# VH-VL binders against NFX1-type zinc finger-containing protein 1 homolog (znfx-1): the designs that were tried, part 28

Target 1, 210 residues: NFX1-type zinc finger-containing protein 1 homolog (znfx-1), of Caenorhabditis elegans (e9p860r1531to1740)
Amino acid sequence: RQQHRMNLTISDKIVKLSFYDNVTDAENVGLYPDVQGMATNLFFWSHTSMEESPDEVSWLNKHEISMTVALVKHLLKQNYTTNDIVVLATYSAQKNLMYREYANVFGSTPDSNVIPVETVDSFQGKERKIVIVSLVRSHRGGRENTGIGFLAVANRICVALTRAQHGMYIIGNGAYIMNNSELWNKIVNNLRRSNLIEYNLPLKCVAHGN
Below, E stands for the ipSAE of ESMFold2; O stands for the ipSAE of OpenDDE; V2 stands for 0.75 times the mean of E and O plus 0.25 times the DockQ between their complexes.

## First folded at step 21 (VH-VL; framework fv_mogamulizumab)

Design y7 (from y3 with heavy chain T50V, light chain H31Y; at its last look DockQ between E and O 0.29; V2 from the best seeds 0.00; counts 0 for: pae E 3.4 > 2)
Fold by OpenDDE, look of step 21:
Structure y7 (fold): chain C 210 residues (1-210), chain A 119 residues (1-119), chain B 112 residues (1-112)
Amino acid sequence: as target 1 above (210 residues)
Amino acid sequence: EVQLVESGGDLVQPGRSLRLSCAASGFTFSDYDMHWVRQAPGKGLEWVAVISYSGKRTYYPDSVKGRFTISRDNAKNSLYLQMNSLRVEDTALYYCARDEGYSYGFDYWGQGTLVTVSS
Amino acid sequence: DVLMTQSPLSLPVTPGEPASISCRSSQSLLYSNGYRYLEWYLQKPGQSPQLLIYKVSYRFSGVPDRFSGSGSGTDFTLKISRVEAEDVGVYYCMQGTHYPYTFGQGTKVEIK
């Protein structure tokens, strides 16, 4: 079995470890270019900001939205376009708020060149050069919290983390989710070992190369 | 850096009241449940109280229920323990502890403040 | 209340040798979310308690891998594969599933 979608870093650090241990990489993925303006083609941008639930059913994280907007702005400065980037939200409330925020930041007219925002489920079977994944869940309070819910479902995690081609950037509370799912524990720990998870997102200056 | 600093410990007679404080810094205080845990001299740990991050929920063991009241001021990053009708057996080093909640446990503790109840 | 029973209460150990501490709960610690909130704390001499293990078997950040937690049902165990001098102190198990939270009696680990 071969995969011909994801760059080698995503394949090696996430997919082969956690989803498909018998998958090999097709030749085309080895030819992918580096993501301009980014130090790596895979990174977990972690935070500890708390989640919110507007209706006690769905969840959103306003800080992650700010992080996402900042990252999108940076990528746009590198001349990436709407066709190159997608933001995946794990929850509908997050998607909806992101959509409104994007309209505020980048324009709200139909002809505005706004980066697509979709839920993980709606993006099944699809792919994009650069994928930003907003995990949303970050607990408040004590142990009676509802947990990570959607994020604990292996198949959905797989979908969320296998849509990217050239680059994938995960935004979430890594410390929280890694201790509430065996799968996330494996993924986050592996990323830690490779220095691919931090509270600061490493960027690369195209002009200077660092 | 996460810090918890307890204060208010004193020597008091049985039946008196005392109020302990815990000053928190280095994290978003209003996001975390907070606990008091005490340790009598030369003895083990005893859970004393919890208050939810919003301050809306509190729980106590029977040993202190009706006498102790845990509260918090999130604007001041402060946790409190009002202790009334103190008994000799309440003598202990009182710790405040942060509860990481769903993920971990009591991941940060203060150094404690000593309460001595003696006739 | 959930009774937490530790054994032994005193554990003299030779450096480099393994150590094992048992903790038994009087009832199940399984929470509705599927986790058992059984934690191990170490209180070194003259210090505040510090978290070692949470949810039965997960090591807290910075905890050496010589520490491990395990358990099933109502029986839980903390193991130290090779005791070091810095491991001296009193170990407590705590259940955080049911109110009121309750600690074990503590196990004093000393170097022989």
Scores: ipSAE 0.068, ipTM 0.673, lowest interface PAE 2.5, mean pLDDT 91
Fold by ESMFold2, look of step 21:
Structure y7 (fold): chain C 210 residues (1-210), chain A 119 residues (1-119), chain B 112 residues (1-112)
Amino acid sequence: as target 1 above (210 residues)
Amino acid sequence: EVQLVESGGDLVQPGRSLRLSCAASGFTFSDYDMHWVRQAPGKGLEWVAVISYSGKRTYYPDSVKGRFTISRDNAKNSLYLQMNSLRVEDTALYYCARDEGYSYGFDYWGQGTLVTVSS
Amino acid sequence: DVLMTQSPLSLPVTPGEPASISCRSSQSLLYSNGYRYLEWYLQKPGQSPQLLIYKVSYRFSGVPDRFSGSGSGTDFTLKISRVEAEDVGVYYCMQGTHYPYTFGQGTKVEIK
């Protein structure tokens, strides 16, 4: 089968190795430019910061909001626009908190000057040049905390991991997600083999060439 | 060094109450779900209760539901089991156990505290 | 409740020989995240239980590689490739997929 959307690195490291057999790339995908200011077009920016859930039903990760904001600021300095970037959150509470924090970060009204933040479900069937995925769930507990629809979330995450055209950056607790989803175990291991997961986000300085 | 130390086991008559404690050290207690598991003399293991890391969710098997209450005090690194309406069949060595949170199972256990319920 | 049935319940062994313990669940242990939460514990004489195997086949830290777990469907197996004297005790399987969590009856492994 031929895919027409994704940068070759995303297709090679996510789709072909983790989800689909016999996928090939359309010629137009090979012509996509590299993401400016980034060392790679695919990266899992890992952390160990814990989620918050006062009711253990709604899930937030404030550290991932900070990581997301830092990455968005970097991309905007590379002259990407709010139309080029989307942030996908796996939980509605994370989306809502991100919007609440935007005024403090960007100095504007949340609705007028914010990077789009969508849930994975609400973005199904859509695409953007650059996609940032906030996984939210991190090192917080035992078995019942791992199992609230996690396989179903992983299916939607697989769809979300095919939304980016030029580049995709995943923010999450790599150790947690791989031990709580067999699908994510495959994804994280593939990324590790390719040096596409670390605690430090590799950037590319345009003035210095690296 | 992870340590779990149970206390509060005693000899009591049927219908009485006991409160067990488990003192935790060597790890961030509030990051972990905690369990009670019991073992009647010469018998196998029976899971008794779980409490989530925040204390907001608890679960029990039917054998103890409504009689036992698991609780925790994260400020004191302590886990508790309140056992009411005790029966002879509740006679057992009671262990506390840590649930690591990556679904490793019960990775650390205490040495247990003995509860004997007899007339 | 998920019934966990172990066999054999008593397993006399000769040091250096392999040993195998079976565990069967009354329903699937497959969780929505793709894992099966089937664990093996060893309780040595006079000691607290210790975790050997989690998620069917993963060895816990510090567990010798002579221990291995496997399973398909509702049938699970713990194997000891070469039994040592320190391996005596009671082995329990446990399922952690469904509340209430349930143990098998135990398999007593003894030197004969």
Scores: ipSAE 0.326, ipTM 0.729, lowest interface PAE 3.4, mean pLDDT 83
ESMFold2 (binder alone), look of step 21: mean pLDDT 93; pTM 0.956

Design y8 (from y3 with heavy chain S52W; at its last look DockQ between E and O 0.29; V2 from the best seeds 0.00; counts 0 for: pae O 2.9 > 2)
Fold by OpenDDE, look of step 21:
Structure y8 (fold): chain C 210 residues (1-210), chain A 119 residues (1-119), chain B 112 residues (1-112)
Amino acid sequence: as target 1 above (210 residues)
Amino acid sequence: EVQLVESGGDLVQPGRSLRLSCAASGFTFSDYDMHWVRQAPGKGLEWVATIWYSGKRTYYPDSVKGRFTISRDNAKNSLYLQMNSLRVEDTALYYCARDEGYSYGFDYWGQGTLVTVSS
Amino acid sequence: DVLMTQSPLSLPVTPGEPASISCRSSQSLLHSNGYRYLEWYLQKPGQSPQLLIYKVSYRFSGVPDRFSGSGSGTDFTLKISRVEAEDVGVYYCMQGTHYPYTFGQGTKVEIK
């Protein structure tokens, strides 16, 4: 079994470890270029900002939206286009608020040829050069909490983390999520061992190389 | 750095009252459930009280229910344990502990404050 | 109340050898949120308790990988693959699923 989609870092650090241990990498993925302006082609940008639920059904995280917008701006400065980048929101409320923020920041919505925002489910079977995943769920305290719901479903996690080609950047509360799912625990710990998860996103200056 | 510092432990006679305090720092206190756990000299650990992060709910074991009251002031980053009608068997080192809740267990403990009830 | 029963209560161990501590609950520890709140704590001599394992099998931050937790049903186990001198102390299991929260009796681990 060969994969023809994901860069070697995603394949080695996430996919082979957590989803498909018998998968080999096709030749084409080894030829992928590095993501311009980024220190790595895979990174978990962590935070501890709290989630919100507007209707007690869906969830959103305003801080993650700010992080996403900042990252998108940075990538656009590197001459990536709307055809190169997709933002995957794990919840519909997050997606909807993202559309409004895009209008506020860029003067247009994703429907107006801005960076597209889709839910994980709507992006099944699809792929993009650069994928930004907004995990949304973030909470503290309370053993009465209901869990991380959608984020605990293995199949959906797999879909969310296997859509990227050249680069994938996960935005979320890594400390929280890793302790509320065995799968996420495995993933986050592995990323920690490789220094691919931090509260600060490492960027690379194209002019200076660091 | 997360810190929990208990205070208020003293030597008292049976039937008296005592109020313990726990000063929290290094984290958002209002986001966490808090607990009191005690340990009699040379004995094991015993859960004493729980209070939700919001202060809306409290829980006690039968051994202290009706006598002890856990409370918190989130504005002061402080946890309290009002102990009334103290008994000799209440003699123990009293710890305050933070509960991560859904994610962890009691992930941070204070050094404890000693309460001695003796006639 | 949920009774937590630990065994053994005393465990002398030679450094480098493995150790195993059992904890049995009198009823299921499955919370409505789908997790079992079984924790292991270590109290080193003269110190406050410290968290080792949470939710049966997750190692707390900074806990060496020689510690592992497992469990099925009402039976839970803490294992130390290779005991070190710094591992000396009293180990407690605790259930945090049902009120009142309850601890095991404690297992005193000592070096032979």
Scores: ipSAE 0.077, ipTM 0.650, lowest interface PAE 2.9, mean pLDDT 91
Fold by ESMFold2, look of step 21:
Structure y8 (fold): chain C 210 residues (1-210), chain A 119 residues (1-119), chain B 112 residues (1-112)
Amino acid sequence: as target 1 above (210 residues)
Amino acid sequence: EVQLVESGGDLVQPGRSLRLSCAASGFTFSDYDMHWVRQAPGKGLEWVATIWYSGKRTYYPDSVKGRFTISRDNAKNSLYLQMNSLRVEDTALYYCARDEGYSYGFDYWGQGTLVTVSS
Amino acid sequence: DVLMTQSPLSLPVTPGEPASISCRSSQSLLHSNGYRYLEWYLQKPGQSPQLLIYKVSYRFSGVPDRFSGSGSGTDFTLKISRVEAEDVGVYYCMQGTHYPYTFGQGTKVEIK
C-alpha cells in the first residue's frame, strides 16, 4: 500500500491513476530533488516515426534511439553520471542497436563508461534516479498485434513505469500506443490532462535537437 | 486527398487468370495495411485478402486461398491481386481498401473494378 | 469463422424517427489489447462502403452525431437518433478481431 521508490508525480500520474493501486507515498520520496535541466519529472516525448523489423519478432525504432541519445546527452551535461541513468527498451533488438549507436555518438564504448540499456525483464527489481523508456512500436497499419498479448504488455508496462526514483521520460508514438492498447489509452489520457505529453520535450535550458 | 483507383477487371472464362491493380495517392502508402474486398452482384461484402504495410505477411479466406495472391509495390504506391483458376463464383466488384491508421477500420475504399467469370 | 448475424435485414423508416440495427457475433470480439474490433459501414446506392463506427462505439471523422454504436458480449447495436433521407442504403457490421474478417448480411434501410 505504501511505496518508497517513486517521485510523487510518477506515483500520482502513473501508479495511482493507471494501475488502480491503493498506494500511498512514503515521506522520503517527497524529498527527492527535481530533475536538473528538465521542466518536469515525468514526460511522454511523442513522435510518429515508423518502426522497423528485420524478422517480425524483433522490433526496433531508429528515431527513438536518436531521441534517447539526445536526452542522454542533455542529462550528462546536467552533471548526471552513467550510474544515475538507465534506458529501458521493450525489445532486445532496440537494446542491442542502442549499444552500437553509443560508439557512433560517444566514441568507443568501454564497458564501464556507457549508459546502461536494459530490457524491461532484465531490469525487474532494479531502480535508477532517471529512467528513459523506449516503447519502439509505431506504425499506421491495421489492427494486427505482432506477438504482444494484453496481459504480457500490461506486466511489462507496469515494471517499466515503476523503476524511476526522481524522473521518468517515455519515448514513443503516443497516437499509436493509445489506439492499440486500452491500458495505454488510459495512461496517455492522464498525461494529456496534465500537459505531460507532446512532440517537443520541455527543457529548462536551450533545447537540444536530435 | 486520399485516392484509391482499381483497374484490371475484365470478362474472362473459368480457369483463366487476371491481375487487378490499385493505384494509391494522397497518403504515405507504405505506412498502411491494405485489403481487397469483393461484392458479388446483388450480394453482400466479402473480405478477400490482406497485406501488411511491409508486404511481409498476407492473409486470405478459404474461398480464395491458394488461387489468389495479394502483393504491393511500395515504390510505385500500388496494390495488386493476382487471381488464378477463376471460377464463376468469383464474379464480383473488387474494391481495394485502406486500413485506417491506428486501427480505425477500412476508412477509404476505391470505386471497384468488375470481374466477370463466365463461359 | 465468426458468423455475424444482422437483424432486421430490411428496415423501412420514416424521416425524423429513430432507427436501430442489431448485429450478433458467434464468438467474443475482445482483442488481447482490450479493444473490440466491431465496425459499421454504410453503402449508399451505387457507392462504395463508408466507415461509420469503429471499435463498437467510436464515430469515424465526419460522421454525424445522430449515429451511435453500442454493445456488450456478442450483441451490438447501431442507432440513428433521427433518420434523414440521405441515410438510405445498406448497413453492414464487420468484425476485424479474428481472421477471416467477416461481414454481416446487411440491413437495407429505405424510406417508407
Scores: ipSAE 0.411, ipTM 0.736, lowest interface PAE 2.5, mean pLDDT 84
ESMFold2 (binder alone), look of step 21: mean pLDDT 94; pTM 0.959

## First folded at step 22 (VH-VL; framework fv_mogamulizumab)

Design z5 (from y5 with heavy chain S52W, light chain F60D; at its last look DockQ between E and O 0.47; V2 from the best seeds 0.00; counts 0 for: pae O 5.8 > 2, grease 19.3 > 18.9)
Fold by ESMFold2, look of step 22:
Structure z5 (fold): chain C 210 residues (1-210), chain A 119 residues (1-119), chain B 112 residues (1-112)
Amino acid sequence: as target 1 above (210 residues)
Amino acid sequence: EVQLVESGGDLVQPGRSLRLSCAASGFTFSDYYMHWVRQAPGKGLEWVATIWYSGKRTYYPDSVKGRFTISRDNAKNSLYLQMNSLRVEDTALYYCARDEGYSYGFDYWGQGTLVTVSS
Amino acid sequence: DVLMTQSPLSLPVTPGEPASISCRSSQSLLHSNGYRYLEWYLQKPGQSPQLLIYKVSYRDSGVPDRFSGSGSGTDFTLKISRVEAEDVGVYYCMQGTHYPYTFGQGTKVEIK
């Protein structure tokens, strides 16, 4: 069957090689433009910064918020609007903290420079030109942290990898997720073989003529 | 080099308490889950306790649950095992062990500290 | 509790020849995340245990490639392709998929 949503790079590197054997791309997705200001349309921006859990039932990662805000600022400078971008968080605490940090970074005006931040669950069935996914969980942990609740979140993230039209940028601890999910091991290995995962986010500078 | 050094093992009578310590060095202690594993004289290995890197969750087998408490002080790079209501069957060499951290496995073990419980 | 059964319990070996140790679990070790937490440890005489193999088949850093792990279902195997004199000691399998974590009884490997 044909898929009609995803940029060819996302379809080729994630969906076709990792999840599905017989997906083909519809003609319209071959016409999607490259994401301006980015070296690639798909990238896993990796880190090893530890998660936090203030009450042991909710999870957040402040470093990933900083990485997300930096990427959002970059994309807005590339003439993308707040309607072109969504941030998907795997936990409600991360979503809520992201909104608070947006106010700190962009000011408290009701209608300016606030992009949607949603949980993966609340974004089901939706799409955007550019999707940024914050994975949150990051530690050198034991096996009990990979129980069914975490696996359910990891599977929802894999579904979220099909929400982007033009580009998708994943922010997470690559070593953690690949070693705590066999499915993510396959995804990360596919990305590594294609040079689509690193600690430094490759940008493409647009020269600004005077 | 990674080092784990246990201490606090002793000869005690049943019903008494002991506190074991494990001093860690050569790695970022606060990143790692830690475990206690014991080995009765001439016998095999038995897992005794696990603690999260943060210290906020702990796990035990039924044989020691309610009697033993694992804890950690990340500022002092130290792991502890409080053992209450000791029984003769708790007699063992007690090891602290580090979880590898990403791929899992007890990749470093201390030398062990001997606990003997007898009348 | 998951019972881990090793065989043989005593394994005399000749240096240069292969050796094999079996470990069986009383239930599946498949974790919900897709991995199996089956590990192998060696305790050399007078020493603490050392990790050899994790997640069934991955060697720990510094472990010689003559050691290999395999298995599926409830049956797991540690193989030594060419035994060296330094390989003597007691080998333990351990499962870390299910609470409580449990070890096999040990296999004592010694020179004939």
Scores: ipSAE 0.433, ipTM 0.766, lowest interface PAE 2.5, mean pLDDT 84
Fold by OpenDDE, look of step 22:
Structure z5 (fold): chain C 210 residues (1-210), chain A 119 residues (1-119), chain B 112 residues (1-112)
Amino acid sequence: as target 1 above (210 residues)
Amino acid sequence: EVQLVESGGDLVQPGRSLRLSCAASGFTFSDYYMHWVRQAPGKGLEWVATIWYSGKRTYYPDSVKGRFTISRDNAKNSLYLQMNSLRVEDTALYYCARDEGYSYGFDYWGQGTLVTVSS
Amino acid sequence: DVLMTQSPLSLPVTPGEPASISCRSSQSLLHSNGYRYLEWYLQKPGQSPQLLIYKVSYRDSGVPDRFSGSGSGTDFTLKISRVEAEDVGVYYCMQGTHYPYTFGQGTKVEIK
């Protein structure tokens, strides 16, 4: 089985380890360019900020939204466009609040002129050059709830982490989710071994190349 | 340092009411679920009440449901237990405990406050 | 309600020797998120309870590695590889999967 979508780093560090152990990489993915302005083409930008639930069903994380907006701004400065970038939110409440924040940060612009935000489920079968994944869940789920919810469903996690071509950036509480899912435990630990998870996002200066 | 300090325990007659308080410090109170657990003299532990971090949901066992009310004031870092229609079997040391939510158990407990219900 | 049954209720031990406490639940503790919320608490004489193990087998911060939790189905076990004098007290298992949360009867561990 050969994959034709994801860059080699995503394939090696996440997909082959956690989802498909018999997958090989097509020639085209080896020819992908580096993501401009980013030190790596795969990175887990971790935080410890708590999430909220407006209705006890969906969840949102305001801090992650701020992080996402900052990253989107950075990528836009590198001349990426709405055709290049998508934000995947694990919850609808996160998606909705993200668009509200866009209005606050970028002004009142038509939705078509902003970087699209979609739920993971709505982006099934789709792909994009750069994908930002907002995981949302951090600490505030109760025992009576479905645990880490969306993050515990292997198939949905697979969808969320296999949509990116050139680069993928995961925003979430890595320390928390790794202790609440065997799958995430494997993923996060593997990323740690490769220095691909930090509380600070490493950027690359375009002017200097470092 | 994480601290939980219970207060309000007293000697009361059956049918009376009492309000317990738990003062929290050393952590972000609003980020945690809170619980009351009691222990009758010489007996084991019994769960009494749970409240969400936001206070939106509360849970009780049948033994206290309808009589006890757990509440919290996050601005004051305080947890409360309103106990009405007290019974002799409610006599116990009452602990407040924090819970991170998903898995980490009741990781911090107060020293407890003693409630004695006697005729 | 989920009944938690501990055994033995009294456990005299010799320092340096291993100890084992059993806890059985009347029904499955498997939560919809895939975990079992089985916890072990120790109440030392004259003190408040303290958490030892959560989710069957995870040690709380600061808990020595001589303590270990295990279990499957409805049977759970707390083991102490080498009992120390400071381990004296009453051990409780608790299920936090189903409301109401319920504790075992407690196991009193004493030094022989």
Scores: ipSAE 0.037, ipTM 0.601, lowest interface PAE 5.8, mean pLDDT 91
ESMFold2 (binder alone), look of step 22: mean pLDDT 93; pTM 0.957

